# VHH binders against Protein Abitram (abitram): the designs that were tried, part 17

Target 1, 175 residues: Protein Abitram (abitram), of Dictyostelium discoideum (Social amoeba) (q54td9)
Amino acid sequence: MRTLIERYYSQYYFIDTTITDPNLTEDQYVNQHTNELAVIGVAPSHPVLQQEISKIEFKENAINNEVSGVRKTGGFKLQSNTILCVITCSNGKEYFLRSCIKGKLLEINKELINNPSLLKTNHATSGFLAIVEPMIKDKFMENPGLIKFEEYHKLRNIPIQKGPVFLKDNTNDED
Below, E stands for the ipSAE of ESMFold2; O stands for the ipSAE of OpenDDE; V2 stands for 0.75 times the mean of E and O plus 0.25 times the DockQ between their complexes.

## First folded at step 6 (VHH)

Design a37 (from Og with G99E T100G D101S S102D E104W F105T T106D Y110S D111A; framework vhh_ozoralizumab_d1)
Fold by ESMFold2-Fast, scan of step 6:
Structure a37 (fold): chain B 175 residues (1-175), chain A 125 residues (1-125)
Amino acid sequence: as target 1 above (175 residues)
Amino acid sequence: EVQLVESGGGLVQPGGSLRLSCAASGFTFSEYWMYWVRQAPGKGLEWVSEISPRGGYTKYPDSVKGRFTISRDNAKNTLYLQMNSLRPEDTAVYYCAKEGSDFWTDYGSSAMDVRGQGTLVTVSS
């Protein structure tokens, strides 16, 4: 049995190597589809998954990327560490989610504004953060800060779950 | 030199359909975002649709969503706009546009490069 994610996506993670505290594992996934686009979200190690979310606010540049009009449709150009949103937890803690890869912002997940808990309940599927067109599409590992799926799970001591679900658009999500 | 040549415009009745084409040359078509924009008589430029370099992402404003479909054929260096359920307010000159920067930039390079002469679409009885 092959999963649809394994079939249509190359799976990677992004870690911020400037974080020296080994207990701060604010990692994100980067799943590249065969059509070259990358879907970004929170990794299973991310501490936000253990907390209640009060709100998710996207940066003005990310929101303006969605506004119609000739000058606002060329796409927000991203560095790998460009902050896209801030998550505020009920306990007052804040987390910052990044673009992870250099490229062009295509879309933010606006559903997270109306339903921030979706990031926690469906982080690997309908609760994704953003869709990015990578600057480096071939030899994808040349994007700085990326680590391969299997190597990440060994690094963070997280078991690989059987039967990962297919990552689809909102109408075809699988629980 | 970058050249964009639009075609396919014409006179149609409300509820009709048209398919616009844009023939691109002078750049590597498959590596750039492409757009359709329009200008109605006496109005400013309005963004109509956008498509990623490989066609995996498309976006539309609410005014045309569900009626218009953008697509591209990278082997033929051609961009298309399929327009269905046309309304009088869709009357405009339609332009093909390329992403304005050939080089990656950190911020603010969202300008569209509108180089074509346009193609006139008139929706009336």
Scores: ipSAE 0.006, ipTM 0.123, lowest interface PAE 14.4, mean pLDDT 76

Design a38 (from Og with G99H T100S E104L F105T T106E; framework vhh_ozoralizumab_d1)
Fold by ESMFold2-Fast, scan of step 6:
Structure a38 (fold): chain B 175 residues (1-175), chain A 125 residues (1-125)
Amino acid sequence: as target 1 above (175 residues)
Amino acid sequence: EVQLVESGGGLVQPGGSLRLSCAASGFTFSEYWMYWVRQAPGKGLEWVSEISPRGGYTKYPDSVKGRFTISRDNAKNTLYLQMNSLRPEDTAVYYCAKHSDSFLTEYGSYDMDVRGQGTLVTVSS
């Protein structure tokens, strides 16, 4: 059984090359949907997943971003290293999440403001960070800093988990 | 007018410690990333440490990692660098520097618009 992500997305990762310690991996995923939009979030190696999150604060331009509507904003233009938010942990530690790719910001996940633990509990799905319209769409790997899914898992020595497994359908009341 | 005034430098023996301070004025200190950078005699400017506006994120190059600790006191508008296990190679003028943009800036941009006058650290016996 394929996961939702495996079915509809081409999966990539972005690594922070300025971090030389392999045990401090502040990596992010970049999942390109079949419609060519990219969904950004924290990678399974990210140390924030082992912390208790106090709050998530978004950059002002990201919060006030309007792509469609009465105002002609055009969206917030991003470089790969543009910071979108800061995560503040209960112990006072901070983590900064980037756009990962050049493009235009379409949406941030505002639910993370009201429920910051969603980033930790559901980082690969409903706990995503942002949706970006990439500047480089057709040859997506030409975006600087991206690593293919399988290459990333080998680099970080993380096993590939494919799909959920069910013993029976728990939504069916017939037994 | 933005001002950064460093202090705490001096002559110290190898293996010794020093604590540098930087007094900031003329801007909202708590909204800016801050840096320590150094310049050894006859060499270029080298990044030594960075700290987020609220102090919850710090970063160091391998040359000082484990030996130096950057910190800040936003109530006092002061930046600090605690330097331990000092080596002759750490001899340099140390500068406090402010990022050009405020809170939630870009990683690795190091776009510094102001540096202080510097404080000399000499590690020698």
Scores: ipSAE 0.274, ipTM 0.667, lowest interface PAE 3.8, mean pLDDT 81

Design a41 (from Og with F103L F105W Y110S; framework vhh_ozoralizumab_d1)
Fold by ESMFold2-Fast, scan of step 6:
Structure a41 (fold): chain B 175 residues (1-175), chain A 125 residues (1-125)
Amino acid sequence: as target 1 above (175 residues)
Amino acid sequence: EVQLVESGGGLVQPGGSLRLSCAASGFTFSEYWMYWVRQAPGKGLEWVSEISPRGGYTKYPDSVKGRFTISRDNAKNTLYLQMNSLRPEDTAVYYCAKGTDSLEWTYGSSDMDVRGQGTLVTVSS
């Protein structure tokens, strides 16, 4: 019944359209807030959700925006395929998560560095990856590689009632 | 200065196996994504496989998934492709390719620098 929280986001997914194998499901969600910012995270089909995570490492450019004080958050310009982090699993497997859309990086979820299992347990909420200011805002579907929420759930055979949800209390305090 | 030297190709019968090698020099091998690409007679270049710098991530197109395995030995600066259950359709010149990004983490098969001569694989009865 708490669909009110969902009213603040338009939900999309990012898939690698160059791969036709339906079992290569390293997909990510892209949830656009009414303020036009996009929250990026791991889609429910992503194989990392079936792994034990050892660590999450963010790309140096993403971390330096926060640490150096010389560069501000949002200074890092992104292409859709820009890698933001590498996830290392206990069995040695790696997964690479990308920005999915062109824009500016506003924030990475630093909590994933201290608590990498948060990506698995809360992937649709507090376990988000990053917040991006999109370059393409008005016609959001013109961002390459995006697929609509309903089409994605049909493509991956995932029930809509169990789909990704982003709660407003997990939004950046800066907004 | 960057050199990639492919080897291990040859004539095999359908259902057979081959292991290709690529000897790399002139760059810090362990810091780059590596790829295998092929060109069959009358076809364009086809991406066959990719592997992350540390080897923990590999990706394949549906055409070779489950039959081919990419691996690397960073101590030996060598890339491998294990090819099993070979089909006539796998007949091609196979090339080793390096990522072109100066950053450690570049994603995708579109960022490739092919410098080798290739190695010919012929699958024939």
Scores: ipSAE 0.397, ipTM 0.681, lowest interface PAE 2.2, mean pLDDT 80

Design a43 (from Og with T100S S102T F103W F105Y; framework vhh_ozoralizumab_d1; at its last look DockQ between E and O 0.01; V2 from the best seeds 0.00; counts 0 for: pae E 14.1 > 2, off the site)
Fold by OpenDDE, look of step 7:
Structure a43 (fold): chain B 175 residues (1-175), chain A 125 residues (1-125)
Amino acid sequence: as target 1 above (175 residues)
Amino acid sequence: EVQLVESGGGLVQPGGSLRLSCAASGFTFSEYWMYWVRQAPGKGLEWVSEISPRGGYTKYPDSVKGRFTISRDNAKNTLYLQMNSLRPEDTAVYYCAKGSDTWEYTYGSYDMDVRGQGTLVTVSS
């Protein structure tokens, strides 16, 4: 029987192409739902998961969400390298997490602001970073640094594990 | 040249239905978010609906949610708006709009650049 992930998500991983050192594993996952939306999060290989997290801050005023119907001028361009949030560890180390794909930011996980430890305890599920609407599937697949599930596991020598992933609540369509 | 041509507007009684169409040309339709917006008499432009390039994601304001349905046929380069349970307050000129080439986004904001000439929808008893 197919798992939830297999049924509803295509799993990808973002490898920062700007990093040439193969020992640096600041990887992120991109789980694309059948409805085309992508859940962005921290991959198991990311070193932040081994750190004590002090603070998570989202960039570009992403936390300031306004009510629907009002269009504001200005904004930020969501590209694969767009920084979504900064994670500060107890030792002062900072990690920058990215969109990984080009698209529209639909939601950030505000719970991470109030409960930063959630990223470590549930990075694959409730500890997600953001929901992004990708442009189109074809362009989605062409995002630099994006690799498939199998390729990632081989690359990082991580055993394949099956488990649940975050499911966006479709009842929350607020702007 | 980007062209959007709306059609399907008209006079309808409260509770009635209309289906609007928008014929798109001059750009790769399947690569863009598309929108419906409307302008009622004496009011500003109001966002009515959004749809992703492949149609897998749609979004509506509360004012039309449950009554309006946006859809698209990328093979025909056509955008649709099914409007059910129409109300007098839905009276407006309806425009289809193309997502911007320069993808800039702020949460809660929609980036549109070109819209059509519009089609008038009048809901009256």
Scores: ipSAE 0.016, ipTM 0.340, lowest interface PAE 7.6, mean pLDDT 83
Fold by ESMFold2, look of step 7:
Structure a43 (fold): chain B 175 residues (1-175), chain A 125 residues (1-125)
Amino acid sequence: as target 1 above (175 residues)
Amino acid sequence: EVQLVESGGGLVQPGGSLRLSCAASGFTFSEYWMYWVRQAPGKGLEWVSEISPRGGYTKYPDSVKGRFTISRDNAKNTLYLQMNSLRPEDTAVYYCAKGSDTWEYTYGSYDMDVRGQGTLVTVSS
C-alpha cells in the first residue's frame, strides 16, 4: 500500500557528509513532486526532533522573497548549502537547515515562525521547511549529496514498513 | 575599529597539540559567526572551522574533523581552536575571521573579515 507521498513524490534525503559524529545526523528530506518542485524538510534522523525548540528564524532574504525581495531573475537563488533558517533549542543548541539543492526559493513555511513545534510533530507534512524550484529537475540524483529512500533507511538503520509483495502471476512464487 | 588578535601558535611535533586564541574587540562579538581559516605556504586561504554566534553550532571540513575543536567564550570576547593530532600538512598561518552579520553565510574567503596578523603553526620533527 502506497501513501499519498509515495504516489506523488520521489523521496530523497540530503546527507551532510562533513559531520563525523554518527549520532549527529542532520539529515533533511527532499521530496520531488510530479510537477518537479521540491519540498524540503527535516528527516526522521535529525537530532532536532529529539529536542525542545525555542524558536525558528528564517534568513531575511528568504522571508522577503514573497513580498519585495525578488532579484530581477525572479527569486532568491540557492546553492545546496545555503542556510534558510536557524533553529534555537531550549538548551542553547542551534541547528541550521539548508536548501539541500541548487535552485530558486519559491516559498518558506512561515507557519514554523508562529508554531515551531510543527517542525517536530508534522515534519514530513505541514512542518515542511521550503518549496524550491530545482535547477536540475531531470535526473534528480545528479543533485549532489542526495540518496534515495531505501539507501537512507539502510544508512541510518531505520526500518521500512513494506506492504504485501504482489506477484505478477499465480505460479511465479519461488523460494 | 574591528580588531582580531590571534595567538597560541608555535612549533610542535607531529601528533602534538596546540590551542589557538583570538581576542576580539570593536564589535559585539556574541552576535557574529566566527571562523578559523589558514594559509599554508604557497596556497590560498582554507576554511578550517565555523561557529555560530551563541556557540550552539560548529562545522569542520573533512581535513580536520575529529582533530580540531572550535569554541568561543562570549563573556571574554575570545575565540579558540583546539588542535590535536597535528600533522605536517597542518603547517600554516592561522587567522580568525568575523562574519559580516549574525546570519551571513560565507561561501568563499572574500566574505570573511580577516583582519589580524595570524599566528604561525609549524608541525615538524
Scores: ipSAE 0.000, ipTM 0.227, lowest interface PAE 14.1, mean pLDDT 78
Fold by ESMFold2-Fast, scan of step 6:
Structure a43 (fold): chain B 175 residues (1-175), chain A 125 residues (1-125)
Amino acid sequence: as target 1 above (175 residues)
Amino acid sequence: EVQLVESGGGLVQPGGSLRLSCAASGFTFSEYWMYWVRQAPGKGLEWVSEISPRGGYTKYPDSVKGRFTISRDNAKNTLYLQMNSLRPEDTAVYYCAKGSDTWEYTYGSYDMDVRGQGTLVTVSS
């Protein structure tokens, strides 16, 4: 069985190529739906997943943009490094999450304001950060800083976890 | 008028420590990202540290990571740089620099609109 994400999304990650420090793994995922919209969230390597979160704050015009989207007014236009939210941890640490791709902001996940732990418990699903309409939809890899799913897991040395059906797709050898 | 005044530089032996201070005025200090940058003799400007407006996020290049610590006291409008295990190659004029506000921060960009007068750090035996 395929997951819903594997069936309907092309999976990518955003890494900051200007960061040379190997201990800075504040990466985000970018999952492009078959309808071409991108869902943005925190990658499994992100250090915030090891922290206790006190609150999540969104940029004011990102909140306003969600209302503006209904009117089809000029939605908040994003550069790849546009900061969308600040996560404040119980120990005072902060993390800044960005849009990852150039485009138009459609939605932020307002549930993170009321339940910030959702980011940690469900980061790959209901704990997403934002939905963006990409400027570059065809040849999606031309968006700067994107890396393919399998290359990312190899780069960060993170195992690819799948349901039992997919663990041995190549061989299925049980001897 | 935005003003940044650095202090704390001096002559120190290799392996020694110094603490730099930057007194800020003319803007709401607690709302802006701040940087330390340096310029060694005959070289260009080099970014050495950055800190978020509330102080919960800091970044360093590999050349100073583990040796330098940036911090701020928003009640005193003061930025600090604690420098440990100093090396001859750390010899430079150190500048405090004002960055963007909270939401206009750009990763990998060390955009600064105001820089102080600098304080000289010399690491020599």
Scores: ipSAE 0.576, ipTM 0.795, lowest interface PAE 1.2, mean pLDDT 82
ESMFold2 (binder alone), look of step 7: mean pLDDT 81; pTM 0.825

Design a45 (from Og with T100F F103L F105Y; framework vhh_ozoralizumab_d1)
Fold by ESMFold2-Fast, scan of step 6:
Structure a45 (fold): chain B 175 residues (1-175), chain A 125 residues (1-125)
Amino acid sequence: as target 1 above (175 residues)
Amino acid sequence: EVQLVESGGGLVQPGGSLRLSCAASGFTFSEYWMYWVRQAPGKGLEWVSEISPRGGYTKYPDSVKGRFTISRDNAKNTLYLQMNSLRPEDTAVYYCAKGFDSLEYTYGSYDMDVRGQGTLVTVSS
């Protein structure tokens, strides 16, 4: 693994496979951590990254039913297409971000409320949308609408970015 | 109760244009996603457009994209469908449908209530 994300996450994207229009690229990433939790965010092809964001509003059930811990049994139950937030652009356009996978909402990124531009500047890292506990953890690709990282970049004609050179001189072994 | 009244259908020649309207009542129109769906003779319901509660998001299937434009006037509780470059295969009864508020969203495979009686659009020479 050459990057921090590649070391700790299995990377996937969520697309609507019933849509064949190549101009509808409102995709989201789904990165499953080694602890099995999924981090959801905006994919590099998403048109919001080319817009000026006015505000980000989370749905009230996402705010009010956020679960603080992994061991909690409560929390907002999600379907794959459950809307978590609406992004309003300066030009009046709106975009709706979904949970992408069925599961339990554990956390939303509240920093996006205070600093909406973080979604654009850091969409793959600190600008994530939400953390979800997946219903389907084993054989994660069985979650509907998921596509593998390499397949997605080929489908959308987006080059795979090489990560930064880490100064750490240790071999990244399993033990 | 929820009422949706479609109007604006008629006979139009191929390549022509038509504007459909849907007058909504019985619910807070500005809080709901709205849809246009159609049913051609002898066929099932087909989703043709959708619009967010505030109107800042619209979506279309490939079959009508670039030709149809959905819009809404929340002050008048009215939904519109501007249809341009009409084709014989656009011949159908067009229905206005109320969806969920922005809590849940469905792509291509809609999950909505069809409450209106529809308006017939016939594209023929």
Scores: ipSAE 0.223, ipTM 0.625, lowest interface PAE 4.6, mean pLDDT 79

Design a46 (from Og with D101F F103L F105Y; framework vhh_ozoralizumab_d1)
Fold by ESMFold2-Fast, scan of step 6:
Structure a46 (fold): chain B 175 residues (1-175), chain A 125 residues (1-125)
Amino acid sequence: as target 1 above (175 residues)
Amino acid sequence: EVQLVESGGGLVQPGGSLRLSCAASGFTFSEYWMYWVRQAPGKGLEWVSEISPRGGYTKYPDSVKGRFTISRDNAKNTLYLQMNSLRPEDTAVYYCAKGTFSLEYTYGSYDMDVRGQGTLVTVSS
């Protein structure tokens, strides 16, 4: 079985391989659409999914690029480790989400500013973080820090439990 | 002028503890990422900790994880490093470093703007 994401996206994850403790898993997904644009969000292993989110604040350059992007006059140039936003949890914990891939920022999910809980409830769909135009498109795995979908799930011991392929079932959040 | 002044180093026996302090001045301390880095005799510079501007995020390399704790008091413009279960290989000059409020960020490395003069930590019997 294939979900909507599996049908139209090549799925990858971004991981800091220098961290050997499997409990320190601030991983993010990178789903490349057939149109070559990459949708970025939090991976199912991300500890923020176990927290209550107080607010999500995007970096000023990311917000300014959103306005400029509407006008098609520029683009925020990203490195793989460029921070796009800060998540502040109710208990004072912070998490920093990165672009994951080098490229141009096209869009941030500004709905997360008004409804930060969407990141938790819909992290693999409407709760995405950003849309990026990758600099490296044809050899996508040459983007540093990327790991293939099945390899990631084995590494983090997260089962791949696919749902039905109907349009209203965009993803299986257990994966 | 940005100034970072470290203190709290000294001689300690293996298994002991030390608390390092860094007094910051000349910038808005609460707006910057802060780091601890060290240099052991005859070795290169090694990153040992980082902390976000508000203190809600910290990170450590495996070599010190579980033993060292970075913290900050933004009201006092002071950065701390609590070092527990010290080992001879922790012997080094420890430096406080100010990060740049940067769009580029990488773990295990830092965008360092200014570094202090250091404080010596010696772990020996």
Scores: ipSAE 0.026, ipTM 0.483, lowest interface PAE 7.4, mean pLDDT 79

Design a47 (framework vhh_ozoralizumab_d1)
Fold by ESMFold2-Fast, scan of step 6:
Structure a47 (fold): chain B 175 residues (1-175), chain A 124 residues (1-124)
Amino acid sequence: as target 1 above (175 residues)
Amino acid sequence: EVQLVESGGGLVQPGGSLRLSCAASGFTFSEYWMYWVRQAPGKGLEWVSEISPRGGYTKYPDSVKGRFTISRDNAKNTLYLQMNSLRPEDTAVYYCAKGFSLEYTYGSYDMDVRGQGTLVTVSS
């Protein structure tokens, strides 16, 4: 690709189908960028946002996923339910965060190790969990457990938040 | 006010190297995807590199892959482009461009702001 183009994220949520308690909504967001990468984090309904976090511990395979650690091309390979980290709350309660989609782990947010409260205060921004390269890029909704953004907010009765948009006119002057 | 200021361009011989810098201000730099794009004389804008908010993911087109390296220093709000093995066809004005934040993904557009550019000329 040789041309600057307009693009935007597509937002989805992941619902853990193994949780049958209707009052326990340990959901996560999955935001797919136009370059096909997915950013994973905790959804607004996640009960951890109402707790005091003591620590966040990433699984060994996630921590060691880096260029020097890659034996095969593509890094750490994920299934949709692969656990990436364990959150321990001050009251002793634990939550498990998953990759949500099949793919390759590209990056974890190591800042959460030093500043676990970032997950609560900035869950949709600097408090993201991970960046994943999806295995299923086309027809992204065919990833198991995903629900569309609008449907999720309706299901959980959560208001939709929208940010400002800034865009330069005509970024392709010559072609 | 969002501001991006590029520097480091200049005249260099084929096979030479240059390092471009982009000083960012007016936004939380570490939360945004960042890009380098260029415009050669008489041509349109061309993407040359992409970097994730934390710097763990980078992407390049085949035309510069292996020769250019994008990086960022979030503590200094600065984006870099290391250009090696420069060719005459790399001659262009190079722009730093701001993408999306993790917060403003819904209803936002990729590459919503770019700087004024820095000229790179590769000739003997």
Scores: ipSAE 0.000, ipTM 0.257, lowest interface PAE 13.1, mean pLDDT 76

Design a48 (framework vhh_ozoralizumab_d1)
Fold by ESMFold2-Fast, scan of step 6:
Structure a48 (fold): chain B 175 residues (1-175), chain A 126 residues (1-126)
Amino acid sequence: as target 1 above (175 residues)
Amino acid sequence: EVQLVESGGGLVQPGGSLRLSCAASGFTFSEYWMYWVRQAPGKGLEWVSEISPRGGYTKYPDSVKGRFTISRDNAKNTLYLQMNSLRPEDTAVYYCAKGTDFSLEYTYGSYDMDVRGQGTLVTVSS
């Protein structure tokens, strides 16, 4: 069974290192799949989840990367703090969502353009922000600003709903 | 609850083409990575292709790269595999498989990928 796909998520959070105020919690999640791709979204402590969203606008480079079929070698190259979109709330407040990790942008969630409230109602699922191919795949924690799942939940005093998955499918075949 | 039904297999000569379909139900299709995997007679499961939930990312092993194309129609809850330039070594039962979702809530229980559905037989022979 040598080609059975190994599937699991390693769960991390991203804290914007440019924000030094410990009361600001504009955090994002980073879920790394075994196929080396990372799914990015808003963390449960992000203040946007408590506001009414007016619109979500992706940066031009993010839209062009997906729509125009830009070459992967010449595609939108991301740093950890690269802004992917701007969220505008009904009260005029703006939030900036970042790539969280260095790599290449593969896909944005276009549904957020048409249904911005999806980010609020389903932030951990269908309301994800983006899919990124990480530049740093080995020793993933070397991506700046990442914090481990358990450490994050302790830091923000948020209950853990279930433990992170970190075992490959082949390892679980024994169970 | 989760149901995946493959179709489109058959007998073709080397160099021929086939288009496989997978009808999905019982889950929110557009939220999941989808896969095609195959099992040749007397061999183990082989990953054939994968596609992201929105279809913007696809990946293939070298054995089928350039010959096979995975695609999806999220409005119709259907996954496809276009197979061109078929070779005798492509003879296998092809299975549609549901991947894990992007959900933190479902991550623990959803990582255990297995083959879904009955599969569809593809035979490449003269």
Scores: ipSAE 0.000, ipTM 0.259, lowest interface PAE 13.8, mean pLDDT 75

Design a50 (from Og with D101E F103I E104D F105Y M112F V114Y; framework vhh_ozoralizumab_d1)
Fold by ESMFold2-Fast, scan of step 6:
Structure a50 (fold): chain B 175 residues (1-175), chain A 125 residues (1-125)
Amino acid sequence: as target 1 above (175 residues)
Amino acid sequence: EVQLVESGGGLVQPGGSLRLSCAASGFTFSEYWMYWVRQAPGKGLEWVSEISPRGGYTKYPDSVKGRFTISRDNAKNTLYLQMNSLRPEDTAVYYCAKGTESIDYTYGSYDFDYRGQGTLVTVSS
């Protein structure tokens, strides 16, 4: 199987457009995979990444929505602002993570319940929050609150870092 | 049955400060998101601040960010709004508002089912 690389995702961010201060950013990423599914997690600017996490608690409907790669009638249906979990920090501060897009919740990262620090150490990979089947797939930017990857990095003044380059890499060299 | 009673409004000069209070009764105060919303003369309702049930999360629009601070005392069933560096544009009736669902993890900012009678804040020289 091929390694999932950046070019197989269309990368977006979910932001609160009422906040213009670049130091106050509770942003989340939304990465749409080629199979139409969206992977959601915390953006690199999110203040939780600088906190000590005490616990992560998922909403009851999110926990009870155990879908194993199969579409379920009556699964947990999301609005863009639906709260999926509450993060409680050791200092008493709380953060609320949202679905970001309308759709159907396919799974939550239950490993975050057992290992909340995974959200901080691996937020862009194994520390993701949830996987959602989007309601709006063809024109993904029509999901409210989304901003494109390049535009987000410019807005938040975060440099875009290129991954490592290996001269022997060949695209499509695996089945 | 649900009651929210605001107090602390008044006349203040530009640059001044006021502290608003809201006494809540008729529901389990510590289980609900609480909000401050305002209505300026001839304008619609504007969301001013929000606070989570346990007080560990607060949020403000840019119009009041850095100047207003929302807080709550769950032991006293009381919500507060500390207003600093007041501007003439802050002149409004300020309302305390209760979130729609217990613990209210379903809805975020500005989703409420009850508000109080309001307290008038006038910022004028």
Scores: ipSAE 0.013, ipTM 0.459, lowest interface PAE 7.6, mean pLDDT 78

